# Ledger of designs, part 28: VH-VL binders against Uncharacterized protein aq_532

Target 1, 203 residues: Uncharacterized protein aq_532, of Aquifex aeolicus (o66814)
Amino acid sequence: SDYLLRAESLFSQLKDANAKEETPYLYGKVKGYYEAIKLYAVEYKEDRIKTLFTLMSKNTKKAVRGAYTEREPLTELITFEPRVYFEEYCDGIMDECFYEKHYEKEKFIELVDYFSLKRRVEFLRNHEGKYCAPFDFGMAEALFNAVSLELMQEKPDEKVLIALREKLEPILVMAEEKLRYAMKKELPCYRNRLSEHIGYWKP
Below, E stands for the ipSAE of ESMFold2; O stands for the ipSAE of OpenDDE; V2 stands for 0.75 times the mean of E and O plus 0.25 times the DockQ between their complexes.

## First folded at step 16 (VH-VL; framework fv_patecibart)

Design W3 (from V4 with light chain Q27E S93N; at its last look DockQ between E and O 0.35; V2 from the best seeds 0.00; counts 0 for: pae E 12.6 > 2)
Fold by ESMFold2, look of step 16:
Structure W3 (fold): chain C 203 residues (1-203), chain A 121 residues (1-121), chain B 107 residues (1-107)
Amino acid sequence: as target 1 above (203 residues)
Amino acid sequence: QVTLKESGPTLVKPTQTLTLTCTFSGFSLSTRGMGVAWIRQPPGKALEWLAHIYWDDDKYYYPALTNRLTITKDTSKNQVVLTMTNMDPVDTATYYCAHTEWSDYFPFDYWGQGTLVTVSS
Amino acid sequence: EIVLTQSPDFQSVTPKEKVTITCRASESISRYIHWYQQKPDQYPKLLIKYASQSFSGVPSRFSGSGSGTDFTLTINSLEAEDAATYYCQQYYNWPYTFGQGTKVEIK
């Protein structure tokens, strides 16, 4: 499709700016959105492709700009916040009732284990994942955003959710392993960023 | 003013254990973020990082030498000690200790003068 | 283990000319590289930290640049006192590693 070709062309801009090396977190995020676009292209879901392309394009511009200015900010994290419903079950006696908690789109939330996935991505984001596993974390974050966006749809596509989760899981595990190793060994990527951050908050 | 100085034997025989002491001033290993590293340089060859130790007694070793190296500190004496077992002629090198700091990108910013250790029969 | 390969191994340069030394990492190390100068029979001295930040007291003719896998140390106008061997060193991951060195002489 037109969007897929346009998405592929963004990599020329990234190559010219050496973004893979200069802004590896944002490069990974752009790559993650591209992988999500390819999954949606198989299903011919143009409206969802357009949304992901907009995010991919925005992050590409930030990666290119960041490569020239030595800046690499964290960018969007998109989370799905399901509504909670309660169902009352009374066992024949009106005063002896219990309540069962349900989530909006609970079937799809359980399909991808969304709350666990959200917690894992947030952990990386808050504990130097950008510096110790930039490419893997960026890519995982983009794929997670795609999962969130799909869950936000009125009728989430089960096949797409499974495909996104299958692509996301090994990348997320790799990022987590790199971060845990860096934290335990106090590697420069973790120690250096921690020290710089601490010094920034002078009174 | 940060200074470091290496001391220990300059000649050891193969299979012996080398013990080197780094005595320093101008900083303390009681201060968060401070560390001391050991780096060696065989004659005419490149530098090789061996080990370092931080203020909190966390220790790191070059993987291939982990079973031969021990690094310890005595904070009250401003000393760091490197022990290297089973010395071999290929370990002949100048041994340096250097200051490093967690909060400053971990450079080896101040070095001792170095001590040449020769391993010969 | 991250291998740093410097180029050239040796360089003889006319005084006041520009010297360029490159360091290539076997994998991306972002900007986590330092540069050291070692004069004959001396201990190494820090020149540049974090790819491009000059250490205290380093003459302005020294500069560093690069990110990812390719890094450069530049001496804008070579002076006689700059004859030395130059090393890059990565601190991205354990173990810390150094390049093999680049010897610079005055022609």
Scores: ipSAE 0.006, ipTM 0.462, lowest interface PAE 12.6, mean pLDDT 86
Fold by OpenDDE, look of step 16:
Structure W3 (fold): chain C 203 residues (1-203), chain A 121 residues (1-121), chain B 107 residues (1-107)
Amino acid sequence: as target 1 above (203 residues)
Amino acid sequence: QVTLKESGPTLVKPTQTLTLTCTFSGFSLSTRGMGVAWIRQPPGKALEWLAHIYWDDDKYYYPALTNRLTITKDTSKNQVVLTMTNMDPVDTATYYCAHTEWSDYFPFDYWGQGTLVTVSS
Amino acid sequence: EIVLTQSPDFQSVTPKEKVTITCRASESISRYIHWYQQKPDQYPKLLIKYASQSFSGVPSRFSGSGSGTDFTLTINSLEAEDAATYYCQQYYNWPYTFGQGTKVEIK
C-alpha cells in the first residue's frame, strides 16, 4: 500500500524529531495510528487506511512542528454512536408490552466490548492521563479511534476489530495502571496536572 | 516578594532532636499550589532534599530519613517546621527551606539564607 | 531514586570562554530538571527551570537544554561573577534529587 509506505516515512520522521521525549502523547498517538494502518494494510482496507493516515499525518505534524509554549493539547477522539432501537414484546395486548433496548451493530459492539473501551479511554482523557501516561494514553486513543472507525463502517471487519482489540487492551491497561498509581501516590506528574508548566511524566 | 528564614538551634548533641522553623512571607500555604521544602547541605558537599509539604498538608520525605523526619505547617503563622530525631554528626549541615508552586514549574525559586546546624557532643 | 551525575566535577575557565556543564539522569525525566547556582557562603539560586527556561533576573548568557537523560547548562561567555557551584535537580519523581555539583572557577 502506498499509504503504508508513507506512514512508515512519517513515523521515521517523528522518531528523528525526538518526539518520543518532547511530545510523548502525540508520539504515542502517531504510533498507534501506524499500528492500526499496518493491520488494515494486511486486510487491504484502503479506505480506512486513508482516514487513519490523515489523522496520523496531522498528529505527526503537530509533534514535529508544534508550538511548545503551551501544554500539549489533546487531539481527536473518535467515538462510534450506534443507533438505538427498541424491540417490543407483548403478551398479545398492546397495553402489556415490554421493550428491549438494542444497538445497531450490536454483534460487533459486543465483540470488542466497545462501551467498556470507551469508558476506559474517556477515564484516561478526563483524568489527565496524558501527564502520567502520555505515550500509552496516546497510543490507546489512536487504536480506539481505529476501533470506532471500523464500527462506523457499513460492514465492520470482525478480524480487524479483534486485532485492534488485542493491541489496544494491553496498552490501555498500562495507561490505566500508571494513572492509578500516580493518583494514589500523588506523583509529581499527577499533581502537576493543575500547574501551568508543560510536559509529561512517566511514572 | 517571597522571603523565607530558617530558625532554630545551631548546636545539637548526638541523639537529640532537631527542630527547625521556616518563617516565610509573600505567599501563603493556604493558597492552592504552594509548597515548602527543606533541603540541607553538609559543609563542602552537595544539596540534599529532605522533606516537602504542600498547602493541602500533603507531605513527602526522603526515604532514607522518613522515620526521623516530620514536617508540619502552621498556615496562620506562615511557618513550616521540620523535626529530625536522633541527630548524628553526619547530619551536620546548612539547612534551607525553599518555596515552590505549581504555576512556576515547581522549582525552588526562593530560598532562605540557611542555618548551619552542628551536631557535636 | 533518580541519580543525577554532573560532568565535570570541577572546571577552571578563563573569562569570556564558553562553559558547558552536563547532567545525566539515571532514567528519562523528560524536561523536569532545574539548574541552580550557588556561590560560596550563599544559598542556591535558581537559574534555569524546566530544562531550558530562564528564571527571572538570570543573565542571558545562561541557558539550558536537553531532554530525557542528558541535560546541559551553558554559560555562553563566562564572567568573573559566575564562579560558583552549579547543581541540577530533578522533580520528575520522589524523592527529589540533586546532582553532585560542578564547581566553576575563574582562571
Scores: ipSAE 0.030, ipTM 0.643, lowest interface PAE 3.7, mean pLDDT 89
ESMFold2 (binder alone), look of step 16: mean pLDDT 93; pTM 0.943

Design W4 (from V4 with heavy chain S103G; at its last look DockQ between E and O 0.67; V2 from the best seeds 0.00; counts 0 for: pae E 3.3 > 2)
Fold by ESMFold2, look of step 16:
Structure W4 (fold): chain C 203 residues (1-203), chain A 121 residues (1-121), chain B 107 residues (1-107)
Amino acid sequence: as target 1 above (203 residues)
Amino acid sequence: QVTLKESGPTLVKPTQTLTLTCTFSGFSLSTRGMGVAWIRQPPGKALEWLAHIYWDDDKYYYPALTNRLTITKDTSKNQVVLTMTNMDPVDTATYYCAHTEWGDYFPFDYWGQGTLVTVSS
Amino acid sequence: EIVLTQSPDFQSVTPKEKVTITCRASQSISRYIHWYQQKPDQYPKLLIKYASQSFSGVPSRFSGSGSGTDFTLTINSLEAEDAATYYCQQYYSWPYTFGQGTKVEIK
């Protein structure tokens, strides 16, 4: 699709700005959206690709601008907030009723272990993941956003959800391990930051 | 449901080594992220974190006590063991074990009932 | 190590009134603080994590706030079962440390 070629062209802008080195969190986030777009392109899901490309483009702009201005803010986190409902089951033999809690789209939430993913990404976001594991955290955040967006669909695609989860898990683990090491050793990215420009930027 | 229980001697003489066992259920140390901590509370005083261990055997100790503390786990028995050498009357306290989880803000979210250890000559 | 100083040490409060407990850190700890409740002869229970996130099953009358060096735990209408000692705990730097505690009693 034309979106794949357009997505690949964004990397020329990133390369020209040296974004991989200068804005590694945003570079990772752009890369994560690109990986999600590639998964959707295999399934010919053009509407999902358009949404992801918009996010990829916005983060590319911020990465390029951030590389020139030495500023790298956190960007969007997209979370799916399922509705909760209760089902009543009455046993006529025992003359009793039982109530069970359920979530909207429960099958899909369980398929990707969504609440665990959300908790893990939020933890990284709240505990200096951007500074201690910028590329991995950015990439994980984008893939998590793709999972959230798919869960928001009226009928989520199970095959895509599995593929997104499979890509996301090792990246999350790497980010978590880098942060865990940084916290234990109290590295500058965690303990003694004065500003974003000092935490992980060159000199 | 997560439960933890401390066991070990309630009376220890000065210079002896204290060994406490935390036996738990409702989670496993084979599960990524899971950990167990030891916290003590001298009578009428504040809580003091001592040590904790995670599922992958990563260990943390209160720095001033590092030479006195050893924490180990037995994943198959759902047990965590704390040893503390060279006990002194100032170490008299209620000792708690607690569940903690890396990546979930590290709170001590579930506690055992505690065991009072008295150190006297 | 980081010292957490709670205020007040003791507070006797009429039921249904607002209770405010302050925790001051000896250096900035961002929002890396938890709050615990310990009733007489009981083990501590987690109330608030990460400065303001309520733990599961904690009544809505409990809330936390603050960042940097100044943090508060608020009980917005004290109930009889809230008589307890409250502790703040930081996880910003090693070792993890607790405040000295604030004892809250029903007047």
Scores: ipSAE 0.425, ipTM 0.784, lowest interface PAE 3.3, mean pLDDT 90
Fold by OpenDDE, look of step 16:
Structure W4 (fold): chain C 203 residues (1-203), chain A 121 residues (1-121), chain B 107 residues (1-107)
Amino acid sequence: as target 1 above (203 residues)
Amino acid sequence: QVTLKESGPTLVKPTQTLTLTCTFSGFSLSTRGMGVAWIRQPPGKALEWLAHIYWDDDKYYYPALTNRLTITKDTSKNQVVLTMTNMDPVDTATYYCAHTEWGDYFPFDYWGQGTLVTVSS
Amino acid sequence: EIVLTQSPDFQSVTPKEKVTITCRASQSISRYIHWYQQKPDQYPKLLIKYASQSFSGVPSRFSGSGSGTDFTLTINSLEAEDAATYYCQQYYSWPYTFGQGTKVEIK
């Protein structure tokens, strides 16, 4: 894929800019998108690749520019909002009815446990993840975005969803563990997040 | 569904040690992110956090009671045990155990019914 | 420890009226606060998490807002079943602490 080659080039540019050290969140984000693009390339999903490449490019540019008032700014979070419908069940004898709630594309939502992923990513986003686990958080967020993007498709690809989940879960675990530790131990990356000095997690 | 239930003595004499057990279902403390906390409430008073234990055996105590509290878990039995030494009438309260999960912003989202512990001679 | 002070301690409200409960932290806690409802002779139940997110099954009339040191729990239209004591709780730092509670009674 042409986009895959271009994505590789963008990632190389990011490395040349020492983004891993200077902008670890954005570096993680870009890397996450790059990994997602590679997965989609195997499945020949060109439309998804284009979207992810655009996001990758935007974040790469931001990383290269590198001048921020609040260290690294949070970037896009893509969430899938499924339609909700209710199914009615009646006993037919006493005319007692109840409703069961269902989601659009419930099969795929359950496949990746999407709502759990969403809560976990949002937890990281809202609890100083970019300071205490910038790389892992960035990468996890990008991969989550890819999951959301896939769920938005008319026909989500099960293989891609599984692959994304498998890649995302370990990264989430790492990010959560770092953040949890930082919060509990009140580490500088957590308590001094508003200071002028960048205190990223350094395990 | 998540359920918790407190068990132990309802009457304790002063200076004795209280041992409470929280038995739960619907989750496991072998699962990353899971935690169980103990909270107490004296009659007609506010809630007071006592202790917290996580899946990885990380433990936290209320500072003023740290020397009196011990929290442990038995993952195989789905139980968390709280011990509190040197009980005093002031420790009379309803004791709750509650579930927490870091993936859900660490709230006490599920509680036991609580058990009233009276400290009296 | 972080001290949470609720206001008021008690209020009697007519059904269908708006109820506002405030919680002030002794220091900034970002949005790391939860709200609980406790009815008489019952265990506390989670209402709002992370200052403004409703817990599952919570009626839409309940809402939370605020950041930093000042937080608010709002009951848009009080129902008779809402008679209870409400508590705020911070998880910004150890030890976790609760407010002193606000008792809401129905007139």
Scores: ipSAE 0.553, ipTM 0.818, lowest interface PAE 1.3, mean pLDDT 91
ESMFold2 (binder alone), look of step 16: mean pLDDT 92; pTM 0.938

Design W5 (from V4 with heavy chain S103N; at its last look DockQ between E and O 0.50; V2 from the best seeds 0.62)
Fold by ESMFold2, look of step 18:
Structure W5 (fold): chain C 203 residues (1-203), chain A 121 residues (1-121), chain B 107 residues (1-107)
Amino acid sequence: as target 1 above (203 residues)
Amino acid sequence: QVTLKESGPTLVKPTQTLTLTCTFSGFSLSTRGMGVAWIRQPPGKALEWLAHIYWDDDKYYYPALTNRLTITKDTSKNQVVLTMTNMDPVDTATYYCAHTEWNDYFPFDYWGQGTLVTVSS
Amino acid sequence: EIVLTQSPDFQSVTPKEKVTITCRASQSISRYIHWYQQKPDQYPKLLIKYASQSFSGVPSRFSGSGSGTDFTLTINSLEAEDAATYYCQQYYSWPYTFGQGTKVEIK
């Protein structure tokens, strides 16, 4: 399909708006969706590509508008909320029952260490990751959204999940290290930032 | 299951150096994000954070006490050591070690039972 | 450094009633606050992290709220085992600091 070519054309709009410098969080998010689309293109999964392209396009429009209006809001975080169920095991001797907790898609959740990824992305989101590590956090958030969307599929693709996880981890670590430095040094991106003023950290 | 335990002297004379050891299990300081903190509580008073150390040897100290405090770790023994120099009677307190995790909101989520250290002649 | 002032210092409450404890920061700390429970002669236990997130195993009757400078810990139906001193703690800036504590007793 032509989604890859269409995705690449979105970067022309980003370049014209200087989005890499003006809206680095949204620029990173667009880049993250693009990387996920490339992974799915190898597998010819048109339905996943369409969904990711829609998200990529929406974030591109917000980045371009944000560069013009000096507005860069947080955008979507997509989380998979697995159903929980219990298996009952009873001891007939003491007439005691015990419950073993299970999650739907537990194999796939464990494959990518999903709850750890969710915790880490939410931590960055809640602690000024957008301001202290905008590009890496945006990219990590998009790749995490792609993981969530795959886990929501009736039949998640293990190969894609592994590939997404492998791409996500180093980016997530970089965002975490930038935030860690900013918090330790109390940089303006983290501390003393007014609600209406953005103090992005630059190394 | 995460457990921590403080050990060291319970009586210290003024000007002496206090050395406390935190021995823990249920986590490792080889794991990214993991840390151990020291918090004290004078009798009948509020809690006071002193220091903490992370898996990568990154260290944090209460600013006014930086010249008196040293925190170190031995990852292979699951131990963290706090040294506090020039002890004074105002430093009499129960000293706790606690688990913390950098990218999980930094709470002191699991605590040792504490050890009372009395500073008196 | 950031001072956390709790209110009230002491509260005597009949069982099953709602308890409200407030914590006021000397400057905005966003939502960077935790709550702890300490029973007599015991070590502190984490209740709430990041203003409103319950720690594992904490009864649902405990909840936290607030942002900026004003934060609240709520016990929606006090039980006898909840008699303790409660502390708020900020992690917005160095040094980390605790509130002076609020002692809650059963009437």
Scores: ipSAE 0.633, ipTM 0.845, lowest interface PAE 2.0, mean pLDDT 90
Fold by OpenDDE, look of step 16:
Structure W5 (fold): chain C 203 residues (1-203), chain A 121 residues (1-121), chain B 107 residues (1-107)
Amino acid sequence: as target 1 above (203 residues)
Amino acid sequence: QVTLKESGPTLVKPTQTLTLTCTFSGFSLSTRGMGVAWIRQPPGKALEWLAHIYWDDDKYYYPALTNRLTITKDTSKNQVVLTMTNMDPVDTATYYCAHTEWNDYFPFDYWGQGTLVTVSS
Amino acid sequence: EIVLTQSPDFQSVTPKEKVTITCRASQSISRYIHWYQQKPDQYPKLLIKYASQSFSGVPSRFSGSGSGTDFTLTINSLEAEDAATYYCQQYYSWPYTFGQGTKVEIK
């Protein structure tokens, strides 16, 4: 894929800019998109690759620019909002009925346990993940975005969804563990998040 | 559905040790992110957090009571046990256990009915 | 420890009126605060998590807002069943702490 080659080039630019050290959140984000693009490339999903590449490019530009007066800004989070359907069940008497809630693409939502992933990613986003687990958090968001993007497709690819989840889960666990530790021990990356000094997670 | 239930003595003498058991269902402390906390409430007073235990056996205690509190879990029995030593009448309260989830903003989203523990000679 | 101070301690309100309960933290806690409702002789029930997120099954008349040190629980159009004591609780740092509670009674 042409986009895959271009994605490789973008990722190389980050390395040249020492983005891993200077902008770890954005570096993680870009790397996450790069990993997702590689998965889609194997499946020949060019439309998804284009979208992810665009996001990758934007984040790469921000990372390369660097030199932020403030800490790294949060970037895009893509969420899938399924349509909700209700089925009515009655016992034969019209006034005795109940409803069962169903989601659009419920099969795929359950396959990746999407709502759980969403809660976990949003939790990290809202609880200083950017500071205490910038790389893992960034990468997790990118991969989650890819999951959301796939679910938005008319016909989501089950294989891709599984692959994305398998890559995302370990990263989420790492991010969560780092954040949990930071909160428990009240580490500088957590307590000094409003400080002028950048205090990223250090193992 | 998540359910919790507190059990143990309802009457304790001063200086004795209180042992309460929280038995729960609908979740497991083998599942990452799950936690159980103990909260007490003296009659007519506010809620007070006592202790917290997570799936990975990480534990937290109220500082003023740390030397008196021990929280443990038995994952196979779906139980969490709270031990509080040197009980005093001031410790008379309704004791609750509650479910928490690390990945969902740490709320006490499900509670037991509570058990009233009276400390009296 | 972080001290949470609620205001008022007591409020008597006519049904369908708006109820506002405030919770002030001794230091900034971002939005790491929850709200609970406790009716007489019942266990506390979660209403709002993370300052403004409604818990499942909670009526829409309940809402939360705030960030930093000042937080508000609002009951839009009080119902008779809303008579209870409400507590804020922070999880910004250990130990977790609760406010002293706000008792809401119906006139």
Scores: ipSAE 0.852, ipTM 0.939, lowest interface PAE 0.6, mean pLDDT 93
ESMFold2, look of step 16: ipSAE 0.584; ipTM 0.835
ESMFold2 (binder alone), look of step 16: mean pLDDT 93; pTM 0.945
ESMFold2 (binder alone), look of step 18: mean pLDDT 93; pTM 0.944
OpenDDE, look of step 18: ipSAE 0.678; ipTM 0.867

Design W6 (from V4 with light chain W94Y Y96W; at its last look DockQ between E and O 0.02; V2 from the best seeds 0.00; counts 0 for: pae O 4.5 > 2, placed apart)
Fold by ESMFold2, look of step 16:
Structure W6 (fold): chain C 203 residues (1-203), chain A 121 residues (1-121), chain B 107 residues (1-107)
Amino acid sequence: as target 1 above (203 residues)
Amino acid sequence: QVTLKESGPTLVKPTQTLTLTCTFSGFSLSTRGMGVAWIRQPPGKALEWLAHIYWDDDKYYYPALTNRLTITKDTSKNQVVLTMTNMDPVDTATYYCAHTEWSDYFPFDYWGQGTLVTVSS
Amino acid sequence: EIVLTQSPDFQSVTPKEKVTITCRASQSISRYIHWYQQKPDQYPKLLIKYASQSFSGVPSRFSGSGSGTDFTLTINSLEAEDAATYYCQQYYSYPWTFGQGTKVEIK
């Protein structure tokens, strides 16, 4: 795919800036978008690839700039907010009506366990995941954004959702385990950052 | 529906070892993220966290009580056991077990009814 | 060990009035705080997690706010069933600790 060739150019820029070491969260995020693009390339989904490449390119620019300015901010988190609907049904014998809560795209939400993924990513984002597990958290965040974007499609692709979920889970687990270790050991990435120079956690 | 229930002795002599069992349903400790905690409340006083254990056997203890507390789990029985050695009258309290989830901000979101343990001669 | 100090220790409040309970931490704990309600002779129940997120089934009259060292639980229109002791709890640092409690009674 032409996007894969263009992605190699972005990685050259990241390498020149030493982004893997200087901006590991953004490097991970760029890598995550690249992995999502590869999944879509297998499925011949050019429109989704264009959107993901735009995000990949934006995060590459921020990683390069961040490496030179020693600043690495959190970037986009894209969440799918499904509409809620209620279905009414009545028992004619009992003459009583009941309401059942449903979400739009409910089967796709259940397919990837979306609300669990959202909680886990938000937890990492709210509890120093960027500092304690920068690469894995960045990569997980990008893959989660790809899941959200697919759920936003009029007709989500089930095969792509499964593939994204399978790629995302082990990376999300790694980020969670690094944060758990940092919290338990009170590592500088989580505790005492202001009183000690913070470094990113490494295994 | 998540439920938890504490069981064990309600009267303990000073120096004895207390063993409490939490039996739960509606979740499994084979599921990633799941945990069970023990919290106590002396009569008329504030809540005090004692220990918790997660699905992968990772364990946490109140630092001042680490030498007296042991928490273990039996995933197949849906049970978590707290052992506290060298009981003293100051340990008289209602003991609760509670559900918690690591990636859901660690709240004690579901509690057992509690069991009052009295330590006296 | 992080100490949480609640204010006031006790409130007697007319029904339908606003109740405000504060929790002050001995150091910054970001937003890493939960709130619990304990009615007489009952086990505690979670109300608010992560400073401001309502737990499932909690009435909308309960809200939480704050960051850093100062946190607030608000009941915007007290109902009779809200008579209880309220506890804040931090999870920023081990050991996890609770505030001393705030008892709310119906006047």
Scores: ipSAE 0.504, ipTM 0.815, lowest interface PAE 2.8, mean pLDDT 90
Fold by OpenDDE, look of step 16:
Structure W6 (fold): chain C 203 residues (1-203), chain A 121 residues (1-121), chain B 107 residues (1-107)
Amino acid sequence: as target 1 above (203 residues)
Amino acid sequence: QVTLKESGPTLVKPTQTLTLTCTFSGFSLSTRGMGVAWIRQPPGKALEWLAHIYWDDDKYYYPALTNRLTITKDTSKNQVVLTMTNMDPVDTATYYCAHTEWSDYFPFDYWGQGTLVTVSS
Amino acid sequence: EIVLTQSPDFQSVTPKEKVTITCRASQSISRYIHWYQQKPDQYPKLLIKYASQSFSGVPSRFSGSGSGTDFTLTINSLEAEDAATYYCQQYYSYPWTFGQGTKVEIK
């Protein structure tokens, strides 16, 4: 894939810019997108690759600019919002009916336990995980975005979803543990979150 | 302007407890982000971080000395007290207290002059 | 604990020469490092905060750089008054730790 080659190039450029040290959250994001692109490349999903590449490129540019007078801003979070429908169940005798809530593409949502992932990512985002787990959080968020993107497809690919989940889960766990630990112990990365300090923890 | 000054005994016998007081001005430990740390330096040796106390009474100790160290603050008096039990000649050092602030990247930006504590029988 | 190793331990330098002191961390500490200057019989004084930010009143000849594990304190043109021991210190995680120090003497 042309996009894969270009993604490799972008990632190399990011490394050359020492982005891992300077902008760990963005580095994580870019790396996450790169990993997702590689997965999609195996499955020949050019449309998803193109989308992820665009996001990768945007984050790469931000990381390379090096003008970091301010704290590294959070970037895009893509969430899948399934359609909700209610199925009616009637007893057929008393004509009493109840409704059960269902989601569009429920099979795939359950496959990756999407809502759980979403809550976990949102936890990191809302509790400022970028300070104490910037790399892991960035990478997790990117992979989550890829999961969301896949779920948005007319026909989500089960294999890709599973692969993304498998890659995302360990990273997500690390990010969560790091943040929780930092919160509990009031580590500098956590204490500094409310200050003008622009540094980040790099586990 | 921020100032700190260490006070306490300059001679301690082995096994005795050292109590040092840091009296400061120019800031308050009632102010969010403020902290005071104790650092010591044996003669001719490197600096060693001992303990840190923050405005919210959060405390940190050097792990190897945790069972011997106690740091407390009296905000009304602008004082921080360090207690170190079971003193040994190896603990002979100049003891410093220093100011930290989270909004300024937590450096030891202001120090006391230090007080030399000699542990000897 | 995070160990900071400075290099060299000792340096004798002619005035006006460039002095470079390195500090290596046993693990990545991002930029959570400060540099101090200590002259004989004096308390340490802050020189550089957060790896590269000069503290107020510090001469411009002092500068800091680095991120991750490798950090450098540079004295662009050594002055006689710069004879001192220099320490790096990390606040990435507890316990906070100092390097072993680098003594700079004037030839």
Scores: ipSAE 0.024, ipTM 0.580, lowest interface PAE 4.5, mean pLDDT 89
ESMFold2 (binder alone), look of step 16: mean pLDDT 94; pTM 0.952

